# Ledger of designs, part 28: VHH binders against c3ng28

Target 1, 373 residues: c3ng28
Amino acid sequence: MLIIIRPSGEIALKSPRSRRNFEHTLANNIRSVIKEGKIWRSQGVLFLEVNDNNKNIEELSKVFGIASFSPVMSIKSYNNNLEDIINKAKEVFAEIVKGKIFSVRAKRIGSHNFTSLDVQRKVGEALYPFSRGVNLENPEVEVFIEIRNDVAYFYYKIIKGPRGLPVGVAGKTVVLFSGGIDSPVATWMMMKRGSIPVILNFNLGGSVHRKFVLEELSVLRKWSGGHKLKLFIVNGTDVLIKLSQIEKRNRVVMLKRVMYKVAERLCDKANAKSITTGESLSQVSSQTMTNLYVTEYGIKYPIFRPLIGFDKEEIVELARKIGTYEYSIKLPEYCAISTKARTSVELDEVLKDEENLNIDYEKVLENSEVIEI

## First folded at step 4 (VHH)

Design m12 (framework vhh_gefurulimab)
Fold by ESMFold2-Fast, scan of step 4:
Structure m12 (fold): chain B 373 residues (1-373), chain A 120 residues (1-120)
Amino acid sequence: as target 1 above (373 residues)
Amino acid sequence: EVQLVESGGGLVKPGGSLRLSCAASGFTFDDYSAAWFRQAPGKEREFVSAITWGGSTTYADSVKGRFTISRDNAKNSLYLQMNSLRAEDTAVYYCAARTFYVDSGEYDYWGQGTLVTVSS
């Protein structure tokens, strides 16, 4: 089976060299996901030829960089003779338009002795007797003819891809991954923009927590464009014991500072240039503007918060779409420390507590479990 | 089915010692943090000691230096060695388990309790 793959429109706006690089990365990601068949570039699209239609359609729906794709139901070579195209369209589309209100959409690339409107009109006329009528605005079925030089491609499905950019084009980000509802969605959003996530998890919940984090990452792996996901699991229990030495209401912000500092060290080791979190502004007391300011104070890498302006309901809907929600809800809440942080912790107080705790962030990272998914 | 069963409680004289045991079943105990809590008649339940899944220990100030918490993952068991017992230690002692450490009463699994009486 032949599939026409249309790259995201944003890729088409790039310089010729950049566009080729993005299309090359996209083709490699598709090849990594599909693992069989052949892929080639032709005049702004990718063609993919495969043996298993169902598996390949499902897999392509999770490849960032794809705007849409269409399984081709028939191909016709012609000698610039519109009659050949009309006869083939009648042959392949008659049953598809049968008893339905339809429209014909034509696209043409190359030099021809006819226009796209000529194709639409004459194919429409040929199919009309099989149909219930024509409606260009609200048809029950659309049939498509894409003419590229001397070959016409016939299809009736345009399947939307996830859009975005191919994973791998934007570099690495270290994701502070709690395993709750928010961090998987933030990870997905960074992959959509072409970033390779390096996952950092502070295990506060033992093997049960580890199990559901791994299940969430298995879901996200389907969206990674074939790129493996590296997971670093830090044992959080020793950090929690140290945090018992400071005021209970400051512990949540201090735990976050420890997480940010360890993520900073992981950026150095993984050659990542940013830290990503699932934080949303004012969602909980630890995520007020003041507390976010205190949490990230002195961190040398940019902090990306893809969910900063999202409502809880918006995040949940994305988590359901991605497939992580069913695993996220099975994780226990972070109850190891007080959940009632101050809405406005004092920077000087927090920095003094941090100096007194004197945590060796490099050692914390060095003792992590490393898993490749 | 998850169960925590305490044993080893009893009557002891001031200055004496007792060793409490807690047997865990129905879950992978070595992945859980475990704690001892106590409740004396007419008082709120209070934290006594905890041991994390990583092996780190925490003690309430009232028992520091007198009590020792330990675990044996091969036997799915939690222990509390109580030395230099005082009348104020008289309480029902509860075993608790959670996938992570807390010093509050917010544990996932609880035992039925074992009575410790420190009296002549």
Scores: ipSAE 0.000, ipTM 0.153, lowest interface PAE 19.1, mean pLDDT 84

Design n01 (framework vhh_vobarilizumab_d1)
Fold by ESMFold2-Fast, scan of step 4:
Structure n01 (fold): chain B 373 residues (1-373), chain A 118 residues (1-118)
Amino acid sequence: as target 1 above (373 residues)
Amino acid sequence: EVQLVESGGGLVQPGGSLRLSCAASGFTFSDYYMAWYRQAPGKGRELVAGIDSGGYTSYADSVKGRFTISRDNAKNTLYLQMNSLRPEDTAVYYCAAYDLWSEDYDYWGQGTLVTVSS
């Protein structure tokens, strides 16, 4: 079967060089996900030809860079004669519009002796006797005819893709990934903007924590455009033991500073240029404006917080849509020190504590378990 | 950034002519359907003329035979040649780019004022 794939509108707005690169990456990601058939570009869309029995075409709904796609019901070559298109539309769409209120949508590319409105009107007239009526604003079914030079494409489904940009075009980001509800959503949002996430997890819950992090990443792998996800697991309990040396009220912010510092080293190692977190402003005491300021103080890479302005309900809705929510809620949430954080810590106290702890961040990273998903 | 910048508006006497231009940037101009809309004082926006990627045109009955829409894909520019202007043509004229498959991809210019008065 033939599928018409419409890239995100933002890709069309790029410079010619960038647009070519984005379209090339998108086509490669589609090939990685579908794994069969042929893909080619034509006048602002991609065509994908696959076996008729391919049940994996729904996977296109998880490929960032796709605004929408449509399986083609039929194709008609013609000699610039509208009657050929009308007759094919009757053949293809009569059963689709039967007993329903419908509308015809037409798009035309190339030179013809008729307009898109001519196609819409005359096909609508031809299909009317089979239907229950026409309504251009609120139809029960829409049928589509896309004419490209001497070929007309007939379809009746427009399936929404996730939009965004192809994973791979925006470079790498190191994600501080707890396995809770927020960090998988933040990861998904960075993939939506074309970034390849490098996952850094501080394990606080042993094998159970590891299990659900892996399950969540398996879900996110379906959204990665065929790119493998690299996971670094650090033993977080070793860090927590070192933090017992400082006052309890400063421990959560210090734990986050250690996480940021290890992420900074991983940026160097992985050639990433940013750190991403699932933090939302004022969601918990460690995420107040002052504590975020103290947490990121002195980090040389930008910190991306895709969820900074999101409500918890909005994050949960996205987690359900993505498919990570069912695994996130099973995570025990074993952050033993989070409830004792001050809503505002003092920068000078935290920096002094950090100097005294003298944690070897490179060694913490070197002792990580590395997994590809 | 997508930009549509209109020019060529002004004051003209009845029976006169004006040529409006719309310079487009930030998208693949040749792929888009282009249109001119107008908004007269106290009225809603109405479609004046449209042109598809192949150069085929459509016109509102009120301007048919007097106005000509055209495009230059090499220059990313849309034109509206207005002849035999009437006082009722007085309006702000807007350039628009649209895709039939998504309302999210419609773009509008800021408009240019055309006044037809003796």
Scores: ipSAE 0.000, ipTM 0.073, lowest interface PAE 28.9, mean pLDDT 83

Design n02 (framework vhh_vobarilizumab_d1)
Fold by ESMFold2-Fast, scan of step 4:
Structure n02 (fold): chain B 373 residues (1-373), chain A 118 residues (1-118)
Amino acid sequence: as target 1 above (373 residues)
Amino acid sequence: EVQLVESGGGLVQPGGSLRLSCAASGFTFSDYYMAWYRQAPGKGRELVAGIDSGGWTSYADSVKGRFTISRDNAKNTLYLQMNSLRPEDTAVYYCAAYDLWSEDYDYWGQGTLVTVSS
């Protein structure tokens, strides 16, 4: 079967060199996801030819960089003769429009002795006797004829893709991934903008926590455009023991500073240029404006917070759409530091505590478990 | 017959604003991706901003946050709102219509000159 794949509008509007590079990455991602067939670029679209028995075509709906795609029902070569197109449309679409209110949409590229409107009108007339009527604004079924030079493509489905940019075009980001509801959504949003996430997890909840983090990443892997996800799991126990030595009210913010500092080292190691978190403003006491300021103070990489302005309900809706929600809710709620964070910590106190703890962030990272999925 | 006619160019002081318009005719404007390009003296043509049929926008890094592209499908008109103009923005600005189904079948206007100087 032949599929017409339409890249995101952002890609179409880039310079010719940039557009070619983005389309090349998109094609490679599609190959990684579909795993068979032939893909080629033609006049602003990608054509994908796969076996009729391919069961992975729905995976295109999870490939960032795709605006839409259409499985082609039939192809007709013709010699600038509109009658050939009308006859083929009647053959292909008569059963599709039977008993339904329909519309015909036509598009053409190249030099022809007829217009798109001519095609729509004459095909509409030919199909009308089989239908229940025509309605251009609100049809029950819409049939499409796309004419490219001397070939007509017939289809009746336009399946929406996730849009965005191909994963791989925007560089790497280190994601501080808790496995809760928020961090998978933040990861998904960065992939949508073309970034490859490098996942850093501080395990504070043992083997059950590890299990559901892996399940969530298996879901996100379906959205990665075929890119493997690298996961670094830090055993948080040693960090928690050190944090027991500082003022209880400062412990949560200090834990976050340790996470940011280890993420900073991972950026160096992985050649990532940013840190991403699932933090939203004022969602919990550790995420007040003051505490975010204290948490990121002195970090040399930009901190991306895709969810900073999101309500919890909005995040949940996205998590359900992505498919991570069912695993996130099974994650045990774990706080080894049994204290409520201050809504406002003092920067100087936190920096002094950090100096006194003198944590070797390089060693914390070196002792991490590394998994590819 | 397809035509794209730019207007709104002129001389402006650094820090000033201009609004460019592109009037389109001879094709189904709402189906096309539209873009603004510019060409400075002695330099190649560069993409400034683009907008698809659904209103999604894209900008060059050099103008991001300063320029806003928009379209009015009822009037078949494309706009570029240019704020915080710099001498480096001096160029001839071109309106372009892209058919996503044809990589080599683009429509271009004649251009409108924007000069940013004291």
Scores: ipSAE 0.000, ipTM 0.098, lowest interface PAE 23.9, mean pLDDT 84

Design n03 (framework vhh_vobarilizumab_d1)
Fold by ESMFold2-Fast, scan of step 4:
Structure n03 (fold): chain B 373 residues (1-373), chain A 118 residues (1-118)
Amino acid sequence: as target 1 above (373 residues)
Amino acid sequence: EVQLVESGGGLVQPGGSLRLSCAASGFTFSDYYMAWYRQAPGKGRELVAGIDSGGLTSYADSVKGRFTISRDNAKNTLYLQMNSLRPEDTAVYYCAAYDLWSEDYDYWGQGTLVTVSS
């Protein structure tokens, strides 16, 4: 089966050199996900030849950089003779439109002695006797004819892709990944912009926490464009025990500062140029403007917060769409960072506590478990 | 009300072993981070070992490889297995329960004395 893959519109608007690089990365990601088949570029689209397999359609639906794709029912070469196209359309679409209200959509690229409207009218006329009628706005079925120079492609499905940019084009980011609802969504959003996530998890719940983090990352791996996900698991209990020595109100912000400081060291090690978090402004007490300021104070890398302006309901909706939600909700309450932290901590107090704790962030990172997913 | 009651302390010879127990009541034990601290005469309290609700453990460098912390959530009991004891391990050992996340105070036991004599 032949599939027409349409890259995201943003890719089409790039310079010729940049567009070639993005399309090359997209093709390579598709090859990594769809191991069998042949892929090539042609006039703003990618063509993929594969065996007829529903799994391939599902897998393509998770490749960032794809706006849409269509399995092709039939192909017709012609000599600029519209009648050949009309006869082929009647042959392949008669049963598809049978007893239904339909519409014909035509797209044309290249020089022809007919317009896309001519194709729509004449094919619509040829199919009308088999149908229950024509309605361009609310048809029960749509049939498509895409004419590219002297080849016509016939299909009746346009499957939406996730859009965005191919994973790999935007460099690496270290993601602070709790395994809750928010951090998988933030990871997904960074992959959608073409970044390769390096996952840093502070384990707070032993094997149960580890299990659900791995399950969520297995879901996100389906969205990675074939790129493996590297996971660093830090023993969070070592940090939490040390935090018992400071005032309760400062513990959550201090834990987050430790996380940020370890993520900063991981950026150096992994050659990443940013830290990404699942933080949303004022969602929980540790994520007030003041507490975010205190948490990131002194960090040398940019902090990306894709969810900063999102409501909890919006994040949940995305988590369900991504497929991580069902695993996120199984995470025990004791694995989560407390929401009852003081809404405004004092920077000077937190910095004094940090100096007194004297945590060796490099050692914390070096003692991590490393898994490739 | 919340109670932590330590037991298992006593006099032991260097190189010997002791198992400390801490019986917890009045709170949801399985939700709490648990730790053993010790205090030698005239010194401050020192963290010995900690264990989270999921069983993940942490140890002070001075006891790593010799002591093992464990918990039984069904029995609401915390344990410290102490092997290869040294005179320097002589201290009152305290069981502590803390919810790092709540606004409430951390809970401490009354302590149990461990004496390691040559």
Scores: ipSAE 0.011, ipTM 0.451, lowest interface PAE 9.5, mean pLDDT 85

Design n04 (framework vhh_vobarilizumab_d1)
Fold by ESMFold2-Fast, scan of step 4:
Structure n04 (fold): chain B 373 residues (1-373), chain A 118 residues (1-118)
Amino acid sequence: as target 1 above (373 residues)
Amino acid sequence: EVQLVESGGGLVQPGGSLRLSCAASGFTFSDYYMAWYRQAPGKGRELVAGIDSYGTTSYADSVKGRFTISRDNAKNTLYLQMNSLRPEDTAVYYCAAYDLWSEDYDYWGQGTLVTVSS
């Protein structure tokens, strides 16, 4: 079976050199996910040829960089003779439109002795006797004919892809991944923009926390475009025990500063140029503007917060769509660091506490468990 | 009323062993992070070992391989097994309970004296 894959509109708008590079990465990601068949570029689309019984076609709906794809039900070579296309369309689509209100959509690339409207009109006329009628605005079924030079492609399904950019084109980001509802969604959003996530988890809940983080990453792996996900697990208990030495009101912000500082070291090690978090503004007391300012003060890498302007309901909706929600809700709330903190901590107090604690961030990272998924 | 009561301290010769216990009451013990601190004469308080609600442990470099922290949630009791004791381990040992995740205060015991001397 042949599949027409249409890259995201944003890719199509790029310069010829950039577009080639993005399409090349997309083709490689598709190859990694599908694992069989042949893929090639042609005039703004990708063609994928696979075995007729391929079960991996549904996985294309999770490959970022794809706007849509269509399984081709028939192909017809012709010599600029519109009648060949009309006859083939009648044979292929008569059963599809039977007893239904339909419309014909035609697209044409190359030089021809006829227009797309000519194709739509004549194919519509040929199929009308089999149908229940025509409705161009709200049909029960749409049939498509895509003509590329001297080949016509016949299909009746356009399946939406996730859009975005191919994972791999935008470099690496270190994700502070708690395993709560927010951090998997933030990870998904960075993959949608073409970034390869390097996952950093501070284990605060022992085996239960570890289990559901791994389950969530297994779900996100389906969206990674075939790229493996590297997970670093830090013993968060070791950090929490040390934090018992400072005032309770400053502990949550200080824990987050330690997480950011360890993420900064991981950026150096993994050659990542940003840190990503699942934080949204004012969602919890530790995520007020003042506390976010204090948390990130002195970090040398950009901090990406894809969810900064999202409501809780929007995040939950995405988590359900992605498939991580069912695992996220099984974590204790403290594992997600969604606990209460003072709504305004003082920068000078926190910096003094940090200096006194003198945590060796590189040693914390070196003692991490490393897993590839 | 929250109480942490340490026991098991005493005089022991270098190379000997002691087991400290901390009996907890007045709070949900199983939800709390527990730790052992010590304070030697004329010195500041030092974190020795800690354990979370799941049994994950952490140790100061000075005691790694010699001391073992453990908890029994059914008995609401924290333990510190101290082996291969050295004169520099001489201190008052304090049991502490803290919860980062709640509005509850940190709790401290009164301490138990450990003396390592011939």
Scores: ipSAE 0.187, ipTM 0.629, lowest interface PAE 5.6, mean pLDDT 87

Design n05 (framework vhh_vobarilizumab_d1)
Fold by ESMFold2-Fast, scan of step 4:
Structure n05 (fold): chain B 373 residues (1-373), chain A 118 residues (1-118)
Amino acid sequence: as target 1 above (373 residues)
Amino acid sequence: EVQLVESGGGLVQPGGSLRLSCAASGFTFSDYYMAWYRQAPGKGRELVAGIDSGGYTSYADSVKGRFTISRDNAKNTLYLQMNSLRPEDTAVYYCAAYDWLSEDYDYWGQGTLVTVSS
């Protein structure tokens, strides 16, 4: 089966060199996901020839950089004169439009002595006797003819892809991944913008925490464009033990500072240029404007918070669509403090606590468990 | 309602072993971070070992390799196996239950005395 794959519109707006690089990365990602067949670039689209159709449809729907794709029904016209196109359309679409209200959509690329409207009208006339009628606004079925130079492609499905940019084009980001509802969604958003996530998890819940983090990453792996996900697991209990030495009100923010500092070291080792978190503004008391300021104070890499302006309901809906929600709800949320305790910490107190604790962040990272998904 | 009751302390000679137990009641034991602290005469309270709900453990450098913390969630009991005891291990040992991240409370036992002397 032949599939026409249309890259995201944003890719088409890149410079010629960047566009080639993005299209090349997209083709490689598709190859890594599908693992069979032949893929090639032609006049702003990708063509994919494969043996199995059903599995490929599902897998392509999770490849960032794809705006839409269409399985080609059957035989292409080689002579591409208008009458040949009309006759082929009748042959391939008569059964598709049978007893239904339909419309014809035509597109053309290249130089022709006829317009898209000419094709649409003539094919519509040829198919009308098989149908229940024509309606351009609310058809029960749409049939499509895409003409590229002297070749016509006949299809009746346009399947929406996730859009975005191919994973790999935007470099690496270290994700502070709790395994709750928010961090998988933040990870997905960074992949949508073309970043390869490097996952850093502070394990605070033992084997149960580890199990559901791995399940969530298995889901996210389906969206990674074939890129493997590296997971670094830090034993969080070592940090919690040291935090017992400071005032309770400062512990959550200090824990987050430790997480950020370890993520900063991981950026250096993984050649990542940003830290990503699942934090949303004012969702919990540790995520107030003041506490976020204190948490990130002195970190040398930019902190990306894709969810900063999202409501909890929006995050949950996206988590359900991604497929991570069912695992996230089974995981205790270890980065939250009591919702009735709205707090604001003092920067100078937290910095003094940090100096007194004297945590060796490099050693914490060196002692992490490393897993490739 | 919440109770932590330590047992197993006593007098032991250097190089000997003791096993401390902490029986917990009044809360969902399996969900809590549990720890052993000690306080020697004239010194501050020192964290000895900790264990999270999933069984991951951490130890103070002074006891690493000699002490083992473990838990039995079915029996609501925390343990500390102390081997190769030294005079400097002499202290009152306290069982503690924590929720740092969702609740602002700590629960403590009454303590059990461990004396390492020749």
Scores: ipSAE 0.000, ipTM 0.348, lowest interface PAE 13.3, mean pLDDT 84

Design n06 (framework vhh_vobarilizumab_d1)
Fold by ESMFold2-Fast, scan of step 4:
Structure n06 (fold): chain B 373 residues (1-373), chain A 118 residues (1-118)
Amino acid sequence: as target 1 above (373 residues)
Amino acid sequence: EVQLVESGGGLVQPGGSLRLSCAASGFTFSDYYMAWYRQAPGKGRELVAGIDSGGFTSYADSVKGRFTISRDNAKNTLYLQMNSLRPEDTAVYYCAAYDYWSEDYDYWGQGTLVTVSS
C-alpha cells in the first residue's frame, strides 16, 4: 500500500533548503515509528510504501509535522490522455459512490493538456449513474484524484494529522513534569513545536506517583516521532522535609524554585536550552504574576509555559485528546502547602530562605533515577 | 490529637551504635512523610534523614552510610539506626511528620538526647 503524506503548512512555506531539512527529519521520524517499507520525498509530499495499512494509519496520526495523509486505492500511469484517468476512476470509485451523494476533487502538479475542472467534470459524469447524486458542498462521500506529472493517484480518505513540526528540529527542553493534568499537555505542545523533551520529575508521592508518571510518558512516547524519552526522577522527600524549616506560606514557591534550579542543572547536563512547565497564569496561588517572577528569578535559561494563557477546561480537553487524562486523574498533585500560598511572596525573603536551606542542586540531580522510555 | 514520642537516646562511646524509635498516634501514619532532625546546643535544627509513605529515603551528607531510617506502618513507628557514632552527633533528636494536604502539615516530638562521649 502507498500512502501520500502532506507536511504541515508551516513546512511548505519555508525556504527550499529549510523545507528539505524539515521534510528529511519528518521522513526519518516516520521511519522510526513505522519501521517497515520505503519512504521518499516528491514535490512537496512524502510517499510511504508499506504492507500493513491499519497499524500505520493509527501511528501516522501521532506524528508531528503531518497535516494529513491518504491511503492510495490505485495508481495509473497515463500519456496525457484524460480518458485513461476517467476509466480508472470509474473502476476504482463506482463501488465507493454507490447509492451515495458524492463529489470529485482533483489536484494537478506538472504540465497537462487538461485542467483539474476537466477531471472533476468528466469523472463526475462517469460515476453519476452509480451514485444517488452530486453535491459539491455537502457530499456524503468525496473521491480524490491527485495527478503528478504522468501518474494519477486515486483515494477517498483524507486523514488529519496532528500538524506542528517534526520532533527533533527545535532542540531539547527540560520539562518539569508533575504527573498531573497540565505537565503532560505542556510536554505534548513542546513536541508539537519540534522539541525533544527531557523529563524531570520530583517524586513527592512514592511508588503510586512513579507508576502513573511512567504510564503518562508511555502515552507521550507514541507522539515523540520515534525519539526515546529520558526521565530523571528525583526523590522529592528530602526537598519537602527541608522546606519544613521555612514559613508554610512560602513553601510552594520555594519548592518550585528548587525544581527550577535542578532543571537548570539538567539543562547543562542534557544540552537543553530551555525549561518547560505546565503553569497557567493565576490558576493557583503559586502561579500569580508575582510568584512566577519570584520562582524564575536568576534562572539562566528561558522558561517556556505553553499553557500560560489556557483555561483549565481547555487543558483537560487537550489531555483527553492526547490520552494522558485517564492517568493524570488517578493521582492528585502534591501541594507543599496545606495553608494557602501567598499570592505575592517577597523576593528578598525567598532568596534568604534559599541561602539558608543550602540545597546542593547538583547532588540532587546526581542522585536521580534515570529511565529511558 | 497528634502525638510523636521519641525513645532510645542515651550515652554512647565514639564508634558505638544507638537505635531511636518514634511512636506515632492520632493520625494515619502510613500516609505521612516522616523525618529525623537534630539540634546541638547553640546550633540550629538540621535534617538528618527522611522517609516517604512508599519507603524512599534521604540522608544528610554527614550521616550517609552510618545512619539508616526505616518505618513500620503496622506499628505506627519510625526508626533511626545510628552506627559509627561521632562526638559531633551529640544532639537532641526530633521525630517529625508531614502531611502536605493538612493545614498543620508538620508535627514534632519533644526530642530524645543522644550524647557521644567517653
Scores: ipSAE 0.000, ipTM 0.328, lowest interface PAE 14.1, mean pLDDT 84

